# VH-VL binders against SUPPRESSOR-OF-WHITE-APRICOT/SURP RNA-binding domain containing protein 1 (SWAP1), part 2

Target 1, 142 residues: SUPPRESSOR-OF-WHITE-APRICOT/SURP RNA-binding domain containing protein 1 (SWAP1), of Arabidopsis thaliana (Mouse-ear cress) (o49570r267to408)
Amino acid sequence: LPADVAMELNGVLGNLNGTKESIKSAKIWFMQRSPFAPALAEALRDRVFAMDDSDRQMHIVYLANDILFDSLQRRTNLHEFDNEALAFRPILGSMLGRIYHFPQNKEENQSRLEKILQFWASKEVFDQDTISSLEKEMKSGP

## First folded at step 7 (VH-VL; framework fv_zilovertamab)

Design x21 (from w1 with heavy chain Y106F)
Fold by ESMFold2-Fast, scan of step 7:
Structure x21 (fold): chain C 142 residues (1-142), chain A 120 residues (1-120), chain B 107 residues (1-107)
Amino acid sequence: as target 1 above (142 residues)
Amino acid sequence: QVQLQESGPGLVKPSQTLSLTCTVSGYSFTDYYIHWVRQAPGQGLEWMGSINPSGGSTSYNQKFKDRLTISKDTSKNQVVLTMTNMDPVDTATYYCARDLYFGEYFFDYWGHGTLVTVSS
Amino acid sequence: DIVMTQTPLSLPVTPGEPASISCRASQSVSSYLAWYQQKPGQAPRLLIYDASNRATGIPPRFSGSGYGTDFTLTINNIESEDAAYYFCQQYDNWPYTFGEGTKVEIK
């Protein structure tokens, strides 16, 4: 990830809060830098691991969800993963697992993570084999 | 079944404060953002603002400056819109509407709407 | 702010005819567009979301199409009960914005 982009990402993530508008702004920033998606996705996972508040960790998941859904809408072959799905696929399981098993995590957040996986399955963001793999990794931890 | 219901005064005098309540039932209150949308008589729809009932985070249309506040009471499944310094041009039907807390930004259910007339 | 422009603003149609309403965004909104129906004295009702998906309970005569800046709502074989205002809404960027509305009148 280039140093300039990494510095901008820190600012973007510093402004993330519980509003959809905040998440949407961060998603737009990410999508304007789609060629860096693998490094950016990894940076989001790393940020989740550095956080000590499960509600704020969920903001990163909502951002990832918005990015994945935006990219899905631009998919030219519905049976092949888009650039963002490919970027997130290898890091999502550990990200979700970190939050799912975070000490004193709210049961509401665990339920929400399960619902988000079901949402991705229903919208075909990922195929069923990938969803099953992510769920297994989430429940087994990072 | 899912229901959203607005309540509040039908008449407000100029310069006074409006307070409207949206009461929801039939679903998990914290799973859906609540938005306020208004419609002046014979006019289009105007988005005012929203709240995340889980944490209370709010977002407002800048047009309303510092006049608008949205708050929630989770114990009552209610969202409250407060708008100060009401003017006759604020006469409108006020709706609350929901959207899912992730991924879905369209309004699948709306309240019935409540007409607020700003007049002496 | 993204400006949503609807044409026509008034559309008289005869029962059985198709009706077509256009919605144009001032910048790309991808497929993040919804259509709502509003009958006099009633709240808006979701018809179409993500440009082309029909909401639950919506009759198949309603369909949506488009991507980017140009969107169309089509009502095939229009019925008398379809007399209403129709609004498009973008949710790609905040603040959420609506078109001016199109009044569909049955002749």
Scores: ipSAE 0.318, ipTM 0.759, lowest interface PAE 3.2, mean pLDDT 89

Design x25 (from w1 with heavy chain Y106A F107M)
Fold by ESMFold2-Fast, scan of step 7:
Structure x25 (fold): chain C 142 residues (1-142), chain A 120 residues (1-120), chain B 107 residues (1-107)
Amino acid sequence: as target 1 above (142 residues)
Amino acid sequence: QVQLQESGPGLVKPSQTLSLTCTVSGYSFTDYYIHWVRQAPGQGLEWMGSINPSGGSTSYNQKFKDRLTISKDTSKNQVVLTMTNMDPVDTATYYCARDLYFGEYAMDYWGHGTLVTVSS
Amino acid sequence: DIVMTQTPLSLPVTPGEPASISCRASQSVSSYLAWYQQKPGQAPRLLIYDASNRATGIPPRFSGSGYGTDFTLTINNIESEDAAYYFCQQYDNWPYTFGEGTKVEIK
């Protein structure tokens, strides 16, 4: 990840809150830097691990969700993962597991994470084997 | 069963403040964004704004600059719309609607709607 | 603001016939487009979201298609209970905006 892009990301994440506008702005910033998607996805996971507020951790998950759905709409072959799905696939299980098992975690957030996995399955963001793997990793911990 | 119910005054005088309440039941209140949408008699739908009940974060249609506030009361499972300086063009049926929380932005369940008439 | 234009504004159809309603955005909204049905005196009902995904409980005769600026709602084998107003809505950008509505009338 180039140093200037990493600094910009810190600013984007510093301004991220739960509003639709905040999430959409961060998504647009991310998609404009799609060639760095693997490094950016790892940075989002690392940020979740550094956070101590489960509601703010969920904001990162909502951002990831918006990125994945935006990228899905740009697929030319629905049987092949897009660049963003490929970038998030290796880091999502640990990111979701961190939140699912976070100390003082609310049962509401566990339910939200399960619903997000169902949404990704229903939209075919990932195949069923990948969804099952992510759910297992999430529930067994990071 | 998922239900949303609007309540508030049916008549507001010009220059007064409107306060409408949306009470939800049948699901976890903090899991879904709530939108306010209005419809003037014989006209189309107009999006006003939304709130994330978990954090209280809001988004507004710029058209309502300085006039509109959306707030929540988690203990009562309620979202409140407050709009100042009402005028006759604000006469409309006001709806609250549940948004899909995970970035789908479509409104899957709606309240029945409440008609607000602004007249002297 | 993104302007949503629906055509036609009024659509008389005979039961059993297909009906198609078009929605055009003044700029690209990707697939962030929903369709709603509204019967007189009732709140809107979600039919389609993300341009082509049918909402829970919606009959398979309803389908949506399109991407970018041009979208279509299709009702195959229309039934008498489908007489209603139909609205498209974009949620790509704030403020979220709706089309003016199409009145589907059963002959």
Scores: ipSAE 0.015, ipTM 0.594, lowest interface PAE 6.1, mean pLDDT 86

Design x26 (from w1 with light chain Y96L)
Fold by ESMFold2-Fast, scan of step 7:
Structure x26 (fold): chain C 142 residues (1-142), chain A 120 residues (1-120), chain B 107 residues (1-107)
Amino acid sequence: as target 1 above (142 residues)
Amino acid sequence: QVQLQESGPGLVKPSQTLSLTCTVSGYSFTDYYIHWVRQAPGQGLEWMGSINPSGGSTSYNQKFKDRLTISKDTSKNQVVLTMTNMDPVDTATYYCARDLYFGEYYFDYWGHGTLVTVSS
Amino acid sequence: DIVMTQTPLSLPVTPGEPASISCRASQSVSSYLAWYQQKPGQAPRLLIYDASNRATGIPPRFSGSGYGTDFTLTINNIESEDAAYYFCQQYDNWPLTFGEGTKVEIK
């Protein structure tokens, strides 16, 4: 990531508090920088690994969900992955696995992660093979 | 200010179709699921079904045996409940309720409710 | 379907006393349980979600506890405006189901 974009991301994530308004603002910021999506997705995963609060880690997952769903709505071919789905696909399994197995993680957050995977499957954010791969990686750990 | 408002007929004859509209304001319509919950006079709450306004996907309580349909009109910020073959046992106050975005399935805001009486 | 059973169904209380309402699920719902307050002629109002988290704007005298099958809503220093029906709801499995309700009434 360019240094200026990385610095802006730190500010965006510093203000992320899990409210719909906060998540929407962060999503808009991300989508305006869509050409950097692979590096930004990787940075979100790295942030999750640096966090020590599972509820705040879930805020990053909620942001990823909003980004993925926003991008899905703009997909030109429903059976072809959009830019954001492609960017998140290689890093989501380790991100979700980090949270799922985080020391002292709430059982509620594990169930929420499972529900989010089911949601992505039902909305065809990813194909079934990708969902199965993400679930396996999540439950096996990062 | 978040608001949900139900509207529709207060009286329906047996065997007819019910149509209720939930109009929302004060937030982004596509960011929250909308559910329908009913309450028979003096009784508890019964979940009927839901819609994701962003994608249009629906979930229904199986007990309604395909007589229930939930749809949306994004241009009007509205969700519509349609239920066929109404029976006196369907007499209830009908609520629409907002669900937090990530499939949390508990309701932070509710409409005021609309009483639907089914009688000849 | 998961059956939610509330006890007591009627709870007379004196202002200033603590009140407790129990909710029991027919199978484990983890912490996926919410509590609602409903006053006559009004829609339900969210009090507690995820068994123990207070919703925005809810006074601290309301608290929730429990996990699995057994849950409790506690109202400390009950006020006259707390006279209402209280419902629990599970959201662990489809269909979503509610308890039958507890009527809290001022003595």
Scores: ipSAE 0.014, ipTM 0.534, lowest interface PAE 7.6, mean pLDDT 86

Design x27 (from w1 with light chain Y96F)
Fold by ESMFold2-Fast, scan of step 7:
Structure x27 (fold): chain C 142 residues (1-142), chain A 120 residues (1-120), chain B 107 residues (1-107)
Amino acid sequence: as target 1 above (142 residues)
Amino acid sequence: QVQLQESGPGLVKPSQTLSLTCTVSGYSFTDYYIHWVRQAPGQGLEWMGSINPSGGSTSYNQKFKDRLTISKDTSKNQVVLTMTNMDPVDTATYYCARDLYFGEYYFDYWGHGTLVTVSS
Amino acid sequence: DIVMTQTPLSLPVTPGEPASISCRASQSVSSYLAWYQQKPGQAPRLLIYDASNRATGIPPRFSGSGYGTDFTLTINNIESEDAAYYFCQQYDNWPFTFGEGTKVEIK
């Protein structure tokens, strides 16, 4: 990531508090920088690994969800992954697995992660093979 | 069994302060946001505000911001709505509702509501 | 604020017939729209979220569709127990806003 974009991301994540308004603002910031999506998605995963608070880790997941869903609406063919789905696909399994197996994680967060995977499946954010792979990676752990 | 229950006075005089409590049970209190929504007799639903029970951060509908405060007591699994300077137009059934952490979108469980009448 | 407009406001239906309720947003809310059912003297109950996903425990006769500004709740093969008010809600932008409600009456 360019240094200026990385600094802006730190500010965006510092202001992220889990509210719809906060997540929407962060999503808009991300989407305005769509050409950097692969590097930004990786940075979000890295942030999750650096965190020691499962609630804040879930805020990153909610942000990823909003980004993925916003991008889904712009698809011309549901069988073809959009730019953001392609960017998140290689890093989501490890991100979700980190949270799922986090040493001080609560059972409620595991249930939330399972629900978000079901949501992505129902909305066709990813194909069933990808959803199955993400679930397997999440449950087996990082 | 997930339950949300509102409690507070049924009658409030004009200019007085309203205090309502939402008590939750059957789930982890800090894992779900709590919202307050009201409904005037024969009218639609109006969102008032929310609180994150984990951190205590709040969000308010701007029309209520100057007189509305939402707070929490984690030891009692309670969220408290306080609204100053009540007016007859504030007569409504007040609900608390649970929002899954999924970005504070929609309300999967609601309290049964408490009717607050503002009159002299 | 985003204004949500429901039509019709009153919908008399005979058991076994389909019922459709429309919800229109004053600006795009993408698919961030929920539908609730409220029976007299009761709290609202979540039926549909994200425009088309049925909530847990909700019968398959209830379905939602739409995107952007135009949304529809459909109740296929309506039953007498479906007599209630129905409300749409957008959650794309703060503050959250609701439609004025549609009263479904069984003839």
Scores: ipSAE 0.015, ipTM 0.545, lowest interface PAE 6.6, mean pLDDT 86

Design x28 (from w1 with light chain Y96R)
Fold by ESMFold2-Fast, scan of step 7:
Structure x28 (fold): chain C 142 residues (1-142), chain A 120 residues (1-120), chain B 107 residues (1-107)
Amino acid sequence: as target 1 above (142 residues)
Amino acid sequence: QVQLQESGPGLVKPSQTLSLTCTVSGYSFTDYYIHWVRQAPGQGLEWMGSINPSGGSTSYNQKFKDRLTISKDTSKNQVVLTMTNMDPVDTATYYCARDLYFGEYYFDYWGHGTLVTVSS
Amino acid sequence: DIVMTQTPLSLPVTPGEPASISCRASQSVSSYLAWYQQKPGQAPRLLIYDASNRATGIPPRFSGSGYGTDFTLTINNIESEDAAYYFCQQYDNWPRTFGEGTKVEIK
């Protein structure tokens, strides 16, 4: 990830407050830098691990969800994962697991993570084997 | 069963402040955004603003931002719309609606609406 | 703001006939478009989301199509109970905006 892009990302994440508007703005910023998606996805995962506030960790998950859903709408082949799905696939399990097992995490956040996985399954953001792998990794912990 | 119900005064005098409450039931209050949408008699729908009941963060249509405040009371499963300096042109039916947040941004359930008439 | 334009604004239809309503966005909204039905004295009801997905409990005679800027709501074999206003809504950008509404009248 280039240093200037990393600094911009830090600012974007610092201003992320969980509103649809702030998440949409962050999503647009991410999508404008789609060629860096694998490095950006890793940076989002790393940020979640550095956080000590479960609500702010959930904002990162909501951002990832919006990015994945936006990219899904642009697929030219329904049986082939898009660029963003491929970028997030290897890092999502550890990201979700970190939040799911975070000390003093709200039960509501665990429920929200399970609902997000169900949503990705229902919309075919990922195939069922991937969803099952993500769920196992989430519940096993980081 | 999912239900959203608006309540508040049916009549407001010009220059007064409007307060409307949206009470929800049948689902987890903090899992869905709540939006306010109004409709003047015989006219179309106009989005006013929203709140994330989990954190309390809000968003407003710029047209209303100087007069509109949306707040929540999690203990009562309620969202409150407050709008100052009401004018006769603000006469409308006011709706609250919920938003599926997990990548879905449309309004899947609406309240029944409450008519607010602004006149002396 | 994204402007949503509906045509026609008034659509008289005989029962059993198909009805089609068009919605055009001033800029691309991808598939982030919903259709709502509103009967007199009632709240809007979600019919279609993501341009083509039918909401729970909505009869199969309702269908949506389109992508980008041009969208269509189709009601096959219209019934008398379908007399209502129909609104499109984009949720690609803020503020959320609605079309003017189309009044479907059974004649």
Scores: ipSAE 0.016, ipTM 0.580, lowest interface PAE 5.4, mean pLDDT 86

Design x3 (from w1 with heavy chain L100S)
Fold by ESMFold2-Fast, scan of step 7:
Formats: structure tokens, sequence, C-alpha cells
Structure x3 (fold): chain C 142 residues (1-142), chain A 120 residues (1-120), chain B 107 residues (1-107)
């Protein structure tokens, strides 16, 4: 990531608090920088690994969810992955696995992760093979 | 201000098809799922199905077995419920409702409901 | 399907007293449970989500608790305007299901 973009991201994530408004603001910021999506997705995963609070880790997942749905709406061909789905696909399983197995993680957060995977499957954010791989990696660990 | 409003016929004859429209305003139509929930007179609430207004993907309660279709018209900010082969037991108040967040299906805003009576 | 059972089905209460309504799921729903209030001729109104979080604008006399299969809605210092039907709803698994409802009546 360019240094200026990385600094802006740190500010965006520092203000992320799980409210719909903060998530929407972060999503808009991300989408305005869509050409950096692969590096930004990796940075989000790295942030999750650095965090020590499962609820705050879920805020990153909620942000990723909103980014993926925003990008899905912009697909011209529903059978091809959009830029954001391609960016998140290789890092998402380890991100979800980190949270799922985080020490003293709430059962509620594990269930929320499973529910988000079900939503991505039902909305065809990813194909079934990708969903199955993500679920396997999540449950087996990062 | 967020508003959901149902509209459609108040009376349907047995074996006919019901069509109800939910019109939304006060928020971005494609950002939230729309669900249909019905309530028979003096009875509890029953979830029927939902639609993602951005992609058009739908989910249905299996109980309605091939009778139920939910569709959208993004240009009008509308969701349409279509149910075939109506029976007197389908007499109910029909609500459309918005879910709060993707991944969680609790309903933060509801329409006022429209009563549909099925009789000869 | 997950079956939601509410007790009691009818609850007469005196103003100023606390009221409690129970909701039992046929299998664990974690904390994915909401409570709704419905007055005659009106649509349901969200009171509580994620078992214990109050929705925007809901007075602090309403509170929710529970996890897994057993949940409680509590109304402290009940007021006459709280006379209504109350429904629980699970959103852990499809299809989403509601309890039968509890009618809270002011004595």
Amino acid sequence: as target 1 above (142 residues)
Amino acid sequence: QVQLQESGPGLVKPSQTLSLTCTVSGYSFTDYYIHWVRQAPGQGLEWMGSINPSGGSTSYNQKFKDRLTISKDTSKNQVVLTMTNMDPVDTATYYCARDSYFGEYYFDYWGHGTLVTVSS
Amino acid sequence: DIVMTQTPLSLPVTPGEPASISCRASQSVSSYLAWYQQKPGQAPRLLIYDASNRATGIPPRFSGSGYGTDFTLTINNIESEDAAYYFCQQYDNWPYTFGEGTKVEIK
C-alpha cells in the first residue's frame, strides 16, 4: 500500500466502532480506493490478527461484508467475481479462522461468522466451492 | 424518515393469485433486505420469505411450496409478493419488513400491514 | 424448524409492578433472539435484539436476557401503555420463527 493510503486506513480503522454509520463510512472510503483492493484486503486481515478483542474483530468482518455486497451490486455478469470478491477470496478464510478460534471468543461471534458465510452463499458473493473452502479453513483454524 | 407501505387487493377468491406491493422510502432501497411476514386474525406471526433488492436473490419458507414468488422493481423502490392458489386459511394481515443488518434477520422497520381476506 | 414457545400466553399485571415473559427455543439459538411489541391494529415494533440490546427509542424499563434455549423479556414498573401482545423471534436458523405471543393486560 502507498504510505499515504496506509496512514488513511489506520485512521479509518481507528474510528470503526460497529455502528452502521461507521461501517458505511469505512466502506465508502474503501470503494473510492478500489484499485488498491488486494493490498487493502490484506491490511484488514493483518489488522484482525493484531487485534485482541473479538467484538472489534467482528467490526472488520462487518466492513468486509458491506464491501463485498456493495461490489456485488456493481457486477455486470453475475457469474464472474468482481474486483473486491477476488481481493478478499485469498485472505478471508484466515481472517475468519483467526476470529472463530480467538481465545475467549464469544459463542455469539462464532455463530455470526457462520451466518455471514451462509449469507455470502445465498447471495452468490462466492461460488459454492469457495464457500466450502472458507468454512473448512474457518473451522480448522487460520 | 424510513417508511414501508403495503398495497394490494383486500379480497381474493379461493384459487386466485394474490399480488401485494411494498413501496419503501427514506433510505437506499438496495441496502437492506425486504421480508414478508403474515399474521392470521388472532394468531401469531409467520415469516414467508425475503429478497435482496440489489441482486434479486430470494429465500422462501418451504411451507409455501411453489406458491410464493418475491420480486423487485428497483426503478420504483418496490418489492412484490405473488402467491398462487389462495385458500381461506391464507386470510391474514400481510406485512413487509426491513432487516437491520446482513447476517442478522431481525426487523427494525415494518409496514402498516394490509389485510387480505380469502372468501367466496 | 425451530419451535418457539412463550409462557405465559396471558399475563394480567398491575401498573407499577414488574412483568416477565419467557421464550423457549426447541434448540439453541445462541443470542439470536428479538422481542417485538404489537398493539391492536398496529404493526409489530422492535424492542430487543441480540437477546439483550434495546432498540433505538425503547424505554429503559424494557430489558432482555438469556442465551441458548431460555430467554426472558422483563418490563420493570409497567405502565398502562405497555398493554399489548409481545412476540419473541429467533434468527439463528432459517426459517425464522416466532413465539405464539403473550398478551399483557392491565388489571
Scores: ipSAE 0.017, ipTM 0.581, lowest interface PAE 5.7, mean pLDDT 87

Design x30 (from w1 with light chain W94L)
Fold by ESMFold2-Fast, scan of step 7:
Parts: structure tokens; sequence; C-alpha cells
Structure x30 (fold): chain C 142 residues (1-142), chain A 120 residues (1-120), chain B 107 residues (1-107)
């Protein structure tokens, strides 16, 4: 990541809160920097691992979800993964697993992670093999 | 089945406080934001505000900020709209609507609406 | 606030004809645009979300298009049951705002 992009990302993530407005704002920022998607996705995963608050960790998952869904809508072929799906695919399992097994995590957040995987499956964000792999990695922990 | 239902008084006098309740069933209460949208007779739709039932975070249309409060009761699966200093121009049908916290930002289910008339 | 402008406000249509309703945003809302149908005495019903995605249970004669500031709802081969008000809504930025509504009347 270029130093200026990394600095901007830190500010964007610092502004994430419990509102959909903050999630959309962060998603727009990310999509404007789509060529850096693999490095940005890794940075989001790293941020989740550095966090000690499960609610704030979930905000990163909601951001990832919004990015994936936004990118899905721009696909010309549903059977071909878009840039963002490819960027998130290798890091999502560990991100979700970290949150799922985080000490003091709310049962509500575990339920939400399972529902997000079901949403991705139903909307074909990822193929079934990828969904199964992500679920296994999430539940095997951490 | 997913259901949202508004309840409250049909008549409010000028300067009084309005309290409306939105009761939800058929889904996980904390997974969806609840929004309040009103519609004056023969007019368009106007967004008033919303609440995240998980944390209780609220967002308000600045037009209503000084007199509008949205709160929740998780034990009853209810969201409450409270608006002070009602005026005849506030006469409208009031709807609650849901909005999925992740991945969806549009209102997929609405309550049936409750007409509130502000008159002496 | 983002202002949503609908044209026309009244649209008389004969059954079997196509109908088109336009919605214009005062600034770009990307694809964060929904269309709702409202029949007298009823709550609004979601038709289209994210500008072009049909909601569950909505017939294929309804379609949406557009991006940025200019959006269109199209009803191909209109049926008598489609007589209703239609509203667009942006959800790109708070406060969420709606168009004035278009009354579709069957001739």
Amino acid sequence: as target 1 above (142 residues)
Amino acid sequence: QVQLQESGPGLVKPSQTLSLTCTVSGYSFTDYYIHWVRQAPGQGLEWMGSINPSGGSTSYNQKFKDRLTISKDTSKNQVVLTMTNMDPVDTATYYCARDLYFGEYYFDYWGHGTLVTVSS
Amino acid sequence: DIVMTQTPLSLPVTPGEPASISCRASQSVSSYLAWYQQKPGQAPRLLIYDASNRATGIPPRFSGSGYGTDFTLTINNIESEDAAYYFCQQYDNLPYTFGEGTKVEIK
C-alpha cells in the first residue's frame, strides 16, 4: 500500500461506527481505490486482528459485505469473480474466524456472521465451494 | 411471516406529544434498522429517522431533530417514535419500515401505516 | 439534501402499452435508488432496488435502469392492476429522500 493510501485508510477505519452512513462512506472510499483491493483487503483483515471490540470488528465485516455486494452488481458475468471477490476470498475465512471465536463475543455477532455467509451464498457473491470453505475456516477458529 | 405494525392515537391536539409504536415479528429484531416515514394526505413520502435496534444508535432528518426521539424496547420487539409539540401540518399517515443492516439499504417491508390527525 | 424530481406526475396509459417514469437526482446517487408502488389505502411496496434489481415477487414486466442522476422505471405491457402511485427513493446519503410520486392511471 502506498503510505498516503495507508494513512487515509486508517482515518476511514477510525470513523467507522454503528451507522450505515459510515459504512457506505468507507465503501465508496474503497471502491475509488479498487486497483489496490488485494492490499486493502489484507489491511482490513489485519485491522480486525488488532481490534479488541467485537462490535467494531463487525463494522469491518459489514464494510467488506458492502464492498462485495457493490462489486457484484457491476459484474457482466455472474459465474466470473469480480476484482473485489478475488481480493477478499483469501482473507475472509481468517477474518470471520477471528471474530467468531473472539473472547466475549456476543452470540448476536456469531449469528450475524452466519447470516452474512448465507446472504453471500444466496446472491452468488461466491460459489458454493468457497462458501463451504469460508464456513469451515470460520467455525474451526481462530 | 415478517410483520411490522404501527399503533398509537388517531387524534392528537396541537402542542401535545405524539407516541407511536412499531411492533415487529417474524424475524430477528436486531438485524434490521427501523425507519419512520410519514405521508401527509395526498402528498409524498418523507423520511423522519431511524434506529439500529442492536446498539440503539439513531439518525434523524434535521427537520425534526429538535422534537423527534426514536427509542427501542428489545424485550418487546418494539421501536417507539416520540414527537413533541404537534401541529396540524404534522397530520399524516406514519409508517415504520425495515432496512437490513448489512448488504441491503432499501425498505423491503413496511407496516400498514397509522393515520394521525392533529386537530383541536 | 438530495432533491428527487419525477416526471411525469400523472401518466394515463392504455392496457398493453409500455409506461416509463423518470427520476432525476440533484447530485449523483450512484446506483442507490429504489422504486416503490403504492395503491390507495396501502403501504408502499418495494419494486426495484439498486436501480435495476427486481425485488422478490415482482413481475418481470417491471424493470429499472440508470446510474448517477438519471433513472427510469419501465413497465412493459401494463396491466389494470398496475394503476397506482410510483415513488423513487435515494439512499446514497442522509436524509433519505423521495420523488414527488407519479400517478399511473389506466384509460
Scores: ipSAE 0.144, ipTM 0.690, lowest interface PAE 3.9, mean pLDDT 88

Design x32 (from w1 with light chain W94Y Y96L)
Fold by ESMFold2-Fast, scan of step 7:
Structure x32 (fold): chain C 142 residues (1-142), chain A 120 residues (1-120), chain B 107 residues (1-107)
Amino acid sequence: as target 1 above (142 residues)
Amino acid sequence: QVQLQESGPGLVKPSQTLSLTCTVSGYSFTDYYIHWVRQAPGQGLEWMGSINPSGGSTSYNQKFKDRLTISKDTSKNQVVLTMTNMDPVDTATYYCARDLYFGEYYFDYWGHGTLVTVSS
Amino acid sequence: DIVMTQTPLSLPVTPGEPASISCRASQSVSSYLAWYQQKPGQAPRLLIYDASNRATGIPPRFSGSGYGTDFTLTINNIESEDAAYYFCQQYDNYPLTFGEGTKVEIK
């Protein structure tokens, strides 16, 4: 990830809160830098691991959700993963697992993460095999 | 069974403050945003504002300026709309509606609506 | 604010015929558009979200299409119980805005 983009990301994440407006603004920033999606997705995962506040960790997950849905709606072939789905697929299980096993708000966040996986499954953000793999990785822990 | 129910006064005098409550049941209160939408008699729908029941963050339609406040009470599964300085033009049916926290901003469930008439 | 314009405002139709309602946004809303049905004395009911996805429990005769600024709600083989107002709603940006509504009347 280029240093200037990493610095901008730090600012974006510093301003990220629990509102849909904040998440949408961060999503737009991410999508404008779609060519860096694999590095940005990895940076989001790394940030979740560095956090000690589970509410802020969930904000990153909601941001990932919004990015994935924005990209899904722009797919030209519904049977092929888009750029953002491909970027998030290898890092998402560990990101979700970090939060799933984090002591703060554990039961509430476990429920939220399970609902998000169900939501992604119902919307076909990922195929069922990928969803099952993500769920297994999430529950087994980071 | 998902339910949203509005309650409050049916009549308000001009210049008074309106307070409406939306009570929800049948789902996890903090997983869905609650929005307020009103409809003047014979007119279309007008979005007023929303609240994130998890954090309490709010968004308002700027048309209402500083008149509108939306708050929540998580222990009662309630969202409260407060609007000051009511005017006859504010006569409308007021609805609360839910919106999935991590989804899009469309409303899958609505309350039944409560008619508020503003007159002297 | 994004302005949503519906045409026609009034649509008389005969049972069994198709009905189409148009919704135009003053700027692109991508696919962030929903359609609602409202019968007299009732709250709105979600029909379509993300421009083309039918909500749970909605009959297959209802369909939506469009992207960007131009959207259409189609009701095939219209039934007498479909007499209602229909509203489009954009959720691309705050404030959330609705079209003025189309009254579908059964002849």
Scores: ipSAE 0.016, ipTM 0.599, lowest interface PAE 5.1, mean pLDDT 87

Design x33 (from w1 with light chain N93D)
Fold by ESMFold2-Fast, scan of step 7:
Structure x33 (fold): chain C 142 residues (1-142), chain A 120 residues (1-120), chain B 107 residues (1-107)
Amino acid sequence: as target 1 above (142 residues)
Amino acid sequence: QVQLQESGPGLVKPSQTLSLTCTVSGYSFTDYYIHWVRQAPGQGLEWMGSINPSGGSTSYNQKFKDRLTISKDTSKNQVVLTMTNMDPVDTATYYCARDLYFGEYYFDYWGHGTLVTVSS
Amino acid sequence: DIVMTQTPLSLPVTPGEPASISCRASQSVSSYLAWYQQKPGQAPRLLIYDASNRATGIPPRFSGSGYGTDFTLTINNIESEDAAYYFCQQYDDWPYTFGEGTKVEIK
């Protein structure tokens, strides 16, 4: 990830809050840098690991969800993963697992993570094998 | 069965404060944003504002920002809209509507609406 | 604010005929567009979201299309129960904005 892009990301994430406006703004910033998606997805996971507040960690998950859905709408072949799905696939399990098992995490947030996986399954963001893998990694812990 | 139901006064005098309550049932209240949308008689829909699932963050249409407050009482499954300094042009049917806190930005369920008339 | 313009504002149709309603945004809203149906005395009901996806329980005669600034709601083989107002809504930017509405009337 280039240093200037990393600095911009830090600012974007610093402004991320619980409103849809904030999440959408961050998503637009991410999508404008889609060629860096693998490095950006890793940076989002790393940010989650550095955070000490599960509610703020959930904001990163909501951002990832919105990125995945925006990218899903742009798929040319619905049976092939888009650039963003491919970028998030290898890092989502550890990101979700970190939050799920975070020492002070609310049961409400654990329930929300399970619902997000169910939502991705129902909308075919990922195939069933990927969803099963993500759920297993999430529940097995960091 | 998902239900959203608005309640409040049918008549408000000019300069008074309006308070409307949206009571929800049949779903996980903490998974959805709640929005307020109004419709003047014979006119279109106008988005007013929203409150996030936790109740900690609100968003308001700039047109209403100086007189509109939306709050949430999760223990009662209620969202309250408060609007100060009511004017006859605020006469409208007021709806609450939900959208999922992730992946959705459209309103899948609406309340039945409550008519508020602002008149002396 | 993004301005949503619907045409026509009034659309008389005969049962069994197709009906089309257009919605134009003053700037690109990508696919972030929904269509709602509102019958007299009732709350709006979601028909289409993300420009072309039918909501749960909505009959297949309803379809949506478009991207960017130009969108269309199509009702194939219109039925008497489809007499209602129809509104488009963008959710690409805040504030969320709606079209003026189109009144579909059965002849």
Scores: ipSAE 0.308, ipTM 0.745, lowest interface PAE 3.3, mean pLDDT 88

